# Designs tried in a protein design chat: VH-VL binders against Uncharacterized protein B0228.1. Part 4

Target 1, 207 residues: Uncharacterized protein B0228.1, of Caenorhabditis elegans (q09220)
Amino acid sequence: AVVTPSIENHKMENASVTISKVPISHRPRGFTAGSDSKKLAVQRFKLLISDFLSDAQLSKSIDVAAVGMHKGKSMDDILDDVYTRLRRTLSTKQISELAKAQKGLVEDLDEKSAKLVKARVKRMIVYSFDPAAEQIHKYATRPSMAFALIAETINERFVGSVKDLIRDVLTPKEYDIFRKHYHPHIFKLDNIGNNTEAVRTTTHETF

## First folded at step 4 (VH-VL; framework fv_utomilumab)

Design a40 (from u10a with heavy chain L104F)
Fold by ESMFold2-Fast, scan of step 4:
Structure a40 (fold): chain C 207 residues (1-207), chain A 120 residues (1-120), chain B 108 residues (1-108)
Amino acid sequence: as target 1 above (207 residues)
Amino acid sequence: EVQLVQSGAEVKKPGESLRISCKGSGYSFTEYWISWVRQMPGKGLEWMGKIYPSDSYTNYSPSFQGQVTISADKSISTAYLQWSSLKASDTAMYYCAHTEYDFFTGYDYWGQGTLVTVSS
Amino acid sequence: SYELTQPPSVSVSPGQTASITCSGDKLGDEYAHWYQQKPGQSPVLVIYQDSKRPSGIPERFSGSNSGNTATLTISGTQAMDEADYYCQAWDSSLEYVVFGGGTKLTVL
């Protein structure tokens, strides 16, 4: 089925209001900074989404994840659906790089730490593609900005390394808007159309 | 791997104070919520509240707000449930339970329970 | 306050299918989780996110959640399945966990 732009715009406005009014007690607290495993998950999520997906592929992965959330799929099923869809559109080179990134997420960790990082990354992906929060992604000018915006709305207790990561991926102007004057309409003015700028991160990012 | 070990049974009189404990092991204590659940004799499960140990943020059921205090000591991976003045109606089994997100993942691990008996 | 309604008891013969329901307004819009509690023991999570089984839970346990009703289904019911069963959901308006009143499953 096809949703019209009018219905999508209405849902976008409602989603923004809903997210801005969600109390901190309702939000996933597992994203709070100060944990080494959470820091690693945030760093590796940024590497995964920013370095290996084009803007078009990222937009498609958001759509697939949102559909999975609406259908009530598990985090594992949603992640599998996203990767299955992406693999069908990826070049051989991108498939190779994605395999390296997936290996890199846990390469230097013991088995227990690897499981925790994988669980955290899955939770972060699912909450970044929450159907209500999906509308906020459409206000962002860059994929990393969408992630930063969702992270802020999910947990206002972000401090230390998570705030540092957010600051690192946003321009000084975007960070100022994000922290002082966030309103969905402001980002909507900056993000007309489907073009989000690709944000490059490196395997050498320290966090 | 994940284990929650609770303190032993308590027998108290109305008006006395009490603190019971729940010690977590086998996971990162500060990264997961701990909830307290009451079960009165022969009755069902009642959610009391929860704590996120990293910052000691608490959330209570309206029925238990102001009646109990939930706290945690992350240095010894232990959560607490406390009453300033017990009533006979507090007689129940009390469970602690582990979760990443209670609304989304449910409670995957439970303590063995602490039986609290309050009688005159 | 948001309430989850379960039948107080369900009886089945060994090998039959047991169905335990949990009803709440718009419950299908929330995730339902199910717990098994045997006498003198702590609850055990048997179904999470409406239909998913934790590791170690037999395949005869399944779940669904649609409209106003979540259902726990136990196929080929065994004597060892005799227990109290509780559903759990989230009250999104008041931001707390709600349990159903519980269902005593008797295997005769």
Scores: ipSAE 0.000, ipTM 0.435, lowest interface PAE 18.3, mean pLDDT 67

Design a41 (from u10a with heavy chain T105D G106S)
Fold by ESMFold2-Fast, scan of step 4:
Structure a41 (fold): chain C 207 residues (1-207), chain A 120 residues (1-120), chain B 108 residues (1-108)
Amino acid sequence: as target 1 above (207 residues)
Amino acid sequence: EVQLVQSGAEVKKPGESLRISCKGSGYSFTEYWISWVRQMPGKGLEWMGKIYPSDSYTNYSPSFQGQVTISADKSISTAYLQWSSLKASDTAMYYCAHTEYDFLDSYDYWGQGTLVTVSS
Amino acid sequence: SYELTQPPSVSVSPGQTASITCSGDKLGDEYAHWYQQKPGQSPVLVIYQDSKRPSGIPERFSGSNSGNTATLTISGTQAMDEADYYCQAWDSSLEYVVFGGGTKLTVL
């Protein structure tokens, strides 16, 4: 059977191409994780990192830190400072989940990507980690869920920007668990924990 | 209270075109997916595809991709399932179904079914 | 292609517990939903998200899903429970809904 490329499939090749112009409620409700969930999650994570780093505001934040560059700070130190500012709103639960998810995800990355992710996740943990924090959800160790947790943590300031990438990577059950337990704000849950009708009224220019 | 009312039974010959309907009431028609399910005589349920009426976005099962067309007319709260050229193997009961949660496809309300018979 | 396997038939005596299984590779990683269909009628959702019961469905209906097998359990089975039962899950690889082949429950 020929499966024509869906809107979801099209963005798999380029994480910088967000489908924010199409309201989330009107997009295909399919998931592209499939049997190659690990490979797809790693590929999308790499593209997401590239897209995130091209963000104009993040670029400006790095430029503002240019004084630190001239004072001998490394690029990794500058990026860690920027990421710390962006993720200060994260809950202890989210940081704990990210710390545990890191171990599984890094094993599936190529050497360069693994080093980058490990360094940044380690710094996130160092700045905010409580080792006695809440136990990780059993699904958080899956590559797709680990990707979702890490991607969302990095882009928490832009809650809407990674919503469809997370959705594309997760199975329906993983998505339901993710939205209910970790990021209800991304999916605008109603008063009883369900999707809100508000997301279905957004225009093509929003989520 | 969600209600789905389907069009009446059809008797057709191979090669003919057909369009059957499913009218939704008691809810905001454009805000919820409508799915189509086939059941051949004496056989089980087969998912065909679904449509989101607000923008007419569709998702099809691989087995039915290119075999049928799903569409909707939001002005009359009606979804359609259409064949350009019927085959004897299309003889079946066809159901439309509603889901409150579009990522779960748990079908809480069903139409009464439309029996389509294709014979020479 | 992803397939959900159900036994073709299950028979129980009135008041006994009926168990209907649905097997699929890594089925426990997805939600299973269950439908009851009586002759000449539309399907009725009896269990969703593995174990949740819709309003109006008797307490004697319950469900579970782990590993490769989802199970629909009907305790204190009654004659009115005679029907075909279908499980449903999501095939994440092809992005579509899959139904099991159905199980005919007979209460004798």
Scores: ipSAE 0.000, ipTM 0.495, lowest interface PAE 10.8, mean pLDDT 66

Design a42 (from u10a with heavy chain T105E)
Fold by ESMFold2-Fast, scan of step 4:
Structure a42 (fold): chain C 207 residues (1-207), chain A 120 residues (1-120), chain B 108 residues (1-108)
Amino acid sequence: as target 1 above (207 residues)
Amino acid sequence: EVQLVQSGAEVKKPGESLRISCKGSGYSFTEYWISWVRQMPGKGLEWMGKIYPSDSYTNYSPSFQGQVTISADKSISTAYLQWSSLKASDTAMYYCAHTEYDFLEGYDYWGQGTLVTVSS
Amino acid sequence: SYELTQPPSVSVSPGQTASITCSGDKLGDEYAHWYQQKPGQSPVLVIYQDSKRPSGIPERFSGSNSGNTATLTISGTQAMDEADYYCQAWDSSLEYVVFGGGTKLTVL
């Protein structure tokens, strides 16, 4: 069961803000259907967010990326800046576990899926820096929004859509803002791993 | 099938008001941004601004802020571009265009254009 | 402030490769999109996100984008390709879309 949207925005926003304090075993299900390797990758990713990257650390990482993009840095340099920031806020033991978890996440994916994850991480950073929407930039730096943006990078291989995960993580207000910029991508991601029809839906042109 | 249908050509005098329209069909009108693009005779494309019809949130190019008003009526799946007082320099072809990811993606569907001629 | 520069015209013989450039400061760090416009018609998206083709666009259309320059390449150019071509990018600093000035492609 998925938490239904509430008219009590304050209550939903408070739940999102405290997500790092909720053990992973008590969080809503969204990615847990599918093969054992997919489940393990999702568990490693959630461990990264909940136990080794606090909501504040993840938000700061997104801020560093946004600043780098505004300054015109390459994606490689931006990612180096993000990891440098994380290293400064974590113990050596936490850094070791973080590196192991991230390595394991990518290792469970085939080459094509790993490339899509990398491309979508780039898109996530671009979306986090969208200055055309002051609200999206503000909310993109929140832990729940950053998590939702990252989650889209791995959705193609999981049963239970990114839509369900986003509903579980975002407040109704955050979800509405997310939908305004990412709606078609979110809904089409469910099908991209299945066949070319999702791509045709995106481009839908005849000449 | 996504389709954008624009209102017909207009001939106006300086100082007159005008509203032109862009009707969307074949998709969920409220869930996608609509942009307006100007093309002066013999010139290139200029982005004017955009609207998200669900809540009528608008964003304008600095060059067009205060010169035009963009609005939408979601009950009839129609976006509007409006002038309170036309100038001769407003003579142009005006296009509406659809996109999936706002500024981050290309414009996949375009209206047929509305020619606006402003002369005395 | 941010501008995209295209050559005003490019001429090519039938069957030859046409190359249309679009230059902007650090354009390779942003997505570039390309449109074809024939006289009296609306623009048509021919390349999006630097190098991807919409369904129905012939394989002879391709794109690249690196450094300061995006390039639209049309191999085996045909008479039907005569049109104006516009590049487009999003200017993150100015919060709006920018189009290049356009290039008239002539096939003779």
Scores: ipSAE 0.000, ipTM 0.433, lowest interface PAE 17.8, mean pLDDT 65

Design a43 (from u10a with heavy chain T105S)
Fold by ESMFold2-Fast, scan of step 4:
Structure a43 (fold): chain C 207 residues (1-207), chain A 120 residues (1-120), chain B 108 residues (1-108)
Amino acid sequence: as target 1 above (207 residues)
Amino acid sequence: EVQLVQSGAEVKKPGESLRISCKGSGYSFTEYWISWVRQMPGKGLEWMGKIYPSDSYTNYSPSFQGQVTISADKSISTAYLQWSSLKASDTAMYYCAHTEYDFLSGYDYWGQGTLVTVSS
Amino acid sequence: SYELTQPPSVSVSPGQTASITCSGDKLGDEYAHWYQQKPGQSPVLVIYQDSKRPSGIPERFSGSNSGNTATLTISGTQAMDEADYYCQAWDSSLEYVVFGGGTKLTVL
């Protein structure tokens, strides 16, 4: 596998990151404390929102996060700032398209297309937590991936709880699969090699 | 339709290297996982690891991490299992198995097995 | 360290119902799959996703999975069903496969 480059924003990288106030159902499970966690948090955050937002909206959301990090805000406060901007920058048209994508995904994904379902679920799980997942994101079905990832990062008061959104987007079969694997793996780059090791958190906070 | 054909039996001495193969046919080789499963004489099935041939992404069981290397050659639809230095405890039947996702599909097609005997 | 436990052997009379169990922590939250292996042969998938039969597998094979235990049930057991049976599940935390230790089914 290939190590993906980090975002070229030193203010983002230098911030202290916490996630303690974000509902656990919306938390990126891959975040860890320290320098390694800053790189992973920045990359994962970019991946989670990049496919849904325009380049301008993504850039502005990253800028908001960078300002918060420079001011020493916690990850929870930074995510709240980003969620607030996302709600303000999503147009009525984008919200409408999101609703249409949601209905289309449910109707398109049945038992006869189970292999497509399997591929989408696998890519969403890996993509969410692996910094190397930039190689994988291009293979995911963008509407289903973007919706699931945006649902994961947006404040639940904006679009509803993660469970409610997942049920609405996924078929009962897909929801059952997601429920069984809703704590996806995180991958940490081994300092002495190119391989990654899966690391799992078991508490409501990353180490 | 789907078929997995494995290489023939091997007899080796401790310390020797070995690579065995599993050739897939009747499906899109790069779209499916190939797993390797060990069965020691008279014992049960042990999952060793898997590869996704499209990007050569691998996952290994903790018990086999560092003991073997799994690889694939997309141009000939073949997956490999390799040892740098065999031990007597590697004596076993080795199966390759096909799945879309092991957590959802189970292993729907299996190779015929490769018997590896390591003795001095 | 996730482990699936099966009884080492089960014996039934012809025509009787055989029940083979597979136990693991919160196994009902995972999919269980079942394989039949006859001497000198590769394993054959007989049940997938807890209760579904692949094409060609007789209706007398069924499965269930709840709580900590998955069960393979063979009704009207026949001599041809004599084999080793293995359960399989997925460790959701580390993304790797676990097999049970296997159960030898004897029809006497």
Scores: ipSAE 0.000, ipTM 0.437, lowest interface PAE 18.2, mean pLDDT 65

Design a44 (from u10a with heavy chain Y101W)
Fold by ESMFold2-Fast, scan of step 4:
Structure a44 (fold): chain C 207 residues (1-207), chain A 120 residues (1-120), chain B 108 residues (1-108)
Amino acid sequence: as target 1 above (207 residues)
Amino acid sequence: EVQLVQSGAEVKKPGESLRISCKGSGYSFTEYWISWVRQMPGKGLEWMGKIYPSDSYTNYSPSFQGQVTISADKSISTAYLQWSSLKASDTAMYYCAHTEWDFLTGYDYWGQGTLVTVSS
Amino acid sequence: SYELTQPPSVSVSPGQTASITCSGDKLGDEYAHWYQQKPGQSPVLVIYQDSKRPSGIPERFSGSNSGNTATLTISGTQAMDEADYYCQAWDSSLEYVVFGGGTKLTVL
């Protein structure tokens, strides 16, 4: 198998070939797993974000990640690079559909559209470039770095919607870990009482 | 082993159509990108666009989108660059270049170039 | 639009080190590749992935890339190295290849 260099011509099968061409020494820790694990992780990543992103944006994201891995970047830096790409390529339609999930921004959001947005955001929460992390997804609804990408690109009211969706899909323990790791600012709330609660959650210990 | 052989020099008048070629050999033609690069007399290199012959997927520089057509015939391992109506400003040397992935590997093999002269 | 800036010319004496720079916003986050072009000839890849030499390219050619600037270095420069040199990188936002304007290296 050979690597397909076309960003817009990448398919799920081709993504595993693209990742396999990155030297093992330059991969994030999880990508040192065997080719089957890398193939499954990349295919799952594409599936998780496919409803939110176009095929072209999916291919771009994978290629940017592969280049970052080859450069020896950290996972955080790689995902920041992906965020920069997604920020510039979100269509007016994608922004509009996400905004419709936020009551008060657009008047006529139908129930089916709301369910589709919820499903996309749910899948993005579990997104991960770490193939090792994908192996344990059966026991963990993982917050994903994609949430940081969303928080930066879309208005604060969408972030509020995502906070509510996170509460629907994470266990209480996972929710606490997520808030602690990704900062209270992702869970912005309009009033002072909610800000006080966010600070309390950040300092709260499980035991 | 890898070789790109381009068609011969062309002398054309404004408004005429033209198609030049780049034949690949010594590698699996469908599994590598071919890019076209323009070099105007005394000037630098300008990337025009690329094609992946396996599925004929093309990508163009914004400066050349709509001005040229890139195509390939994988049965004869040949890529093409085509103008529907030439302008005097199209006078240049045109190179084809081979790469597995232009972001990572650069252009490791180049054709000899096709000189296109457009004058009345 | 993304642009790569090179000095138009660099002059060195035989045996001296030539340094050719290529500048672009956050260029160190992309791979830089370098090409040598002699009059009447096709370009030749001399450095790829910032610092790697293709087979057949002399050890005197080296490269680096950090911050906003990639550098091609030719140590012990010889008359045969006299040529135009082009850097290349990738515009990650528009997904197309960009070349620098070129540097004419003169060995006097």
Scores: ipSAE 0.000, ipTM 0.431, lowest interface PAE 19.7, mean pLDDT 66

Design a45 (from u10a with heavy chain E100D)
Fold by ESMFold2-Fast, scan of step 4:
Structure a45 (fold): chain C 207 residues (1-207), chain A 120 residues (1-120), chain B 108 residues (1-108)
Amino acid sequence: as target 1 above (207 residues)
Amino acid sequence: EVQLVQSGAEVKKPGESLRISCKGSGYSFTEYWISWVRQMPGKGLEWMGKIYPSDSYTNYSPSFQGQVTISADKSISTAYLQWSSLKASDTAMYYCAHTDYDFLTGYDYWGQGTLVTVSS
Amino acid sequence: SYELTQPPSVSVSPGQTASITCSGDKLGDEYAHWYQQKPGQSPVLVIYQDSKRPSGIPERFSGSNSGNTATLTISGTQAMDEADYYCQAWDSSLEYVVFGGGTKLTVL
């Protein structure tokens, strides 16, 4: 499935949320690089679903997803794990409010709430563990530009995770189109910090 | 490269205060958790608690909450475990251990241990 | 309170395969880590993330984790493997570390 960026995501820099006031044990602890990545992950979760969730619920969701991703679980299994954790801690009011955040009226709280929470959790995972994935679907009509942006914004540690997240965000048909429109050697990195220029080569199996 | 060096053995009387140390080297001290683990003579490992030195955030096992204080001095890359009033039941080997995230990476480096003996 | 259960002892002959289990509710949904401790020494991480070996740990050490049970397997067990073994996992509900009670491996 294709993930569309929320207007709230474009305004995350303007949110007044400060992660430094959240206990570090409640911050995202998965494979997120440094304190800046943790701040962005928490801020993104808050903008997408947090009006109704505690910081502890958000941090636990990230922890569960991180373990699942590291263990090589499918995105569907990870979403089920995260939803199960959230469902146990959510009040009836929180579930109802999350369901109402979508179009239409809630007539079956459990079924519709579960579906909506699952959809939001999938979006939260995409944004929290791969910021480049947000840029990809924004530029879906220009696949070469999307893949270039990925190369420019992530280091070597995240390349495999980006590939997996792209597969989970796009339909199989859409993913196949993206793969066919990038070329080996599309990455060229300019390392300004040490005044060197590096060429990074990839195959479609890496990406 | 990563090393944890603990302070030497201690012999104390009940009611005395004590602070033992764990000095980290070969890594960015403030970016990793340090846990304290107790091992009573002939017994297994017991997790006591942990600290993230960057902001001195601590988390304790329920069994050790209020029994000890964990702290760190990031200027000298040293974590501490301290008792305000020792009991005979505190006689044990105490280890410090290094981890990135305890649920993901486990404890990859351990100190050599500090033997604390509390006797009348 | 979340508890990890290990057998107190396991005995094998040299060259046999030793299996040490660690049981906990939904343990397979968390990572299990394993430590070896020889008398008078600090624990040594021998398996992390269920099945991965740190550098320097012999290939005869392996691990698995599914359902409620994690298993440390030592193939071709040698006298030098005689030690106490501890599993470790995360109590995701209370957010703290839990160690198993330990298993004494005897190689006779």
Scores: ipSAE 0.000, ipTM 0.444, lowest interface PAE 17.8, mean pLDDT 67

Design a46 (from u10a with heavy chain D102S)
Fold by ESMFold2-Fast, scan of step 4:
Structure a46 (fold): chain C 207 residues (1-207), chain A 120 residues (1-120), chain B 108 residues (1-108)
Amino acid sequence: as target 1 above (207 residues)
Amino acid sequence: EVQLVQSGAEVKKPGESLRISCKGSGYSFTEYWISWVRQMPGKGLEWMGKIYPSDSYTNYSPSFQGQVTISADKSISTAYLQWSSLKASDTAMYYCAHTEYSFLTGYDYWGQGTLVTVSS
Amino acid sequence: SYELTQPPSVSVSPGQTASITCSGDKLGDEYAHWYQQKPGQSPVLVIYQDSKRPSGIPERFSGSNSGNTATLTISGTQAMDEADYYCQAWDSSLEYVVFGGGTKLTVL
């Protein structure tokens, strides 16, 4: 079975975190889940990577997820189904570019952590391209954290924009948890605005 | 290492049902696609369809849609190809093949094949 | 619907370079993969993603894809290379895999 994001989210939400250790210059703007700022950041990200996915294909994928809920499937199964169908509509070249970005992020993680990150990135892709998907599945995952993970892996290609989106998406608590728990060699949140370390990946490796 | 082990050769009569199997080992069964490929005697490779075991999503070649059923049992890491009523024209070697993305990585591992002979 | 077209046969002398082509309307947007099949054996992936070699495949195997034509090249051809070779690509619109008709390579 798919390891549910709820275990990771439970650990993050209940982690003992010292927010004051996060530099002021790198703290995201304070906002609650589902705020206008988060919705705007998601829409801005959708525009940045719209060349990879079409809105029409995303709309159909979301409809599939909604239908799946009526059949008693878990949220993880529904999201996996939607992402699998969406992935099949992308061009091979676009899939290759996404695989490179995501594989680099998970290379230094243990197998269990890599699975959780992969699952979260999958959910983030669905939510980032259509805010309605986030609304439908808002209680099943934390798309803001997944958004931050992939945003930094494309930072060099979308100079400035990704940095601003991270600032708008994560709360100070989420920022502190993220920088402590995820790939520190690639993603350095305390150095947002500087080049992140690039991890070399092969196209044969999975994301 | 990745290994696909297929069921043994079958000799059947027209109109009979048949299910052949492909058991995967050495990898996470639910995270990879399994395709079925037909090769008629002396002919080339024909893609029949595929399954993603995690959600049992299937897609079939137009030539095989409605002719066969592809399924999988995650609990025993096994994929199946099934006919409700065999025809003489189904006589062929059937391969299962493993891929993460057929469009990106190709089929990196293949089963040994199952020879199906439908007498007539 | 589109098809992948291969020559039915190619002949070369030992030590010479063999070139096998595969043409299809979507090869400019999709990767080509190549398989070797010897009599009575399962196919073996020899080239994936247009030009990449799996581990264990000799360096004399190489591939390219330009426009709508992919090419498998075998340099210094040996008798053991005699086999049927199949190209494969993907049809993104229908989500199905397409195989070429196959090319019989003879080393005389």
Scores: ipSAE 0.000, ipTM 0.440, lowest interface PAE 16.9, mean pLDDT 66

Design a47 (from u10a with heavy chain D102G)
Fold by ESMFold2-Fast, scan of step 4:
Structure a47 (fold): chain C 207 residues (1-207), chain A 120 residues (1-120), chain B 108 residues (1-108)
Amino acid sequence: as target 1 above (207 residues)
Amino acid sequence: EVQLVQSGAEVKKPGESLRISCKGSGYSFTEYWISWVRQMPGKGLEWMGKIYPSDSYTNYSPSFQGQVTISADKSISTAYLQWSSLKASDTAMYYCAHTEYGFLTGYDYWGQGTLVTVSS
Amino acid sequence: SYELTQPPSVSVSPGQTASITCSGDKLGDEYAHWYQQKPGQSPVLVIYQDSKRPSGIPERFSGSNSGNTATLTISGTQAMDEADYYCQAWDSSLEYVVFGGGTKLTVL
């Protein structure tokens, strides 16, 4: 997704950069109230996505001004911003899937629908996992374990929802890149028959 | 049955503040986007902005950014459109509209409209 | 910003087919939706997702969307179809909703 210049972004370029905090009333319940292990799992998952975006060159579609927007913010503020945006994205996707199942309005997404969903969600994910999130790598050394910890301590449905979101956003080529780096955690949830490759990736991976 | 019920007509003077409302019923209010649409007398429909009530995320049309505030109170299933200082050019019919799947379904339910008249 | 253009008016005789167009850059890559508005009333969704009808909308309403142009077609037009018609799409890159300027359909 390429960052489209906006009136707000243009104003930021020629003015002193100030960053607003996310209001407490807009913070999803349980974001910072979860157990320490759950909080760490979320942080590691965010790093995993950021690392993938870098490898896939998706983070290059994020405006350089976005990196500067987080200067002077605390780590908690950055994590709250990223989580709030991700939570909004996941909720929208989950509502769409749930309503579709209940109403029978759209049984399958045709190619046009899939293209529109991918374009929109890809942009939101890219902005949600911007380069400023790299600052959290100070607190996480093993991003590949994030999915395992989330699956164990939060639930498989949460991981599944995020996996579906990622799958819907990526092109086939980008999905192959993601699969190559992170598929032991992602594809294990799909019960796919690539056991040899999955084991080799997790066992021989640098932690 | 899904319904959007808007507040009654308003007659105001330039410079006054105003807040109009849109109450949703018959569905999970927090889980669906609500948009505000303006229609000036004898003119077409103009999208103003939208809100996702669960986390109060808002998007505004560039034409309306900074001119109005969209908010929601999920405890009473009500969305709001607010002006800090009205001008004569704000005279219009204002609609709220619900969408089930956004780009897939369009706006499937509409409020009855709130007529706002701003005159000296 | 993304814009949708409609003719300001279309006139047909009862029983004829009315065609109302909506033009936008690469509109065929997006979904077009259509609304009917009668005087003093709220808009009513008559076509969604280019060509699908909501429950309660007569079969004489149909839609298409390709290239730069979406079309609302009303076959066997009746006096009760006299209304303003608006097309609408999402600007997926900007997350904006855009309406066309509207077309007044006159049935004489």
Scores: ipSAE 0.000, ipTM 0.449, lowest interface PAE 16.8, mean pLDDT 64

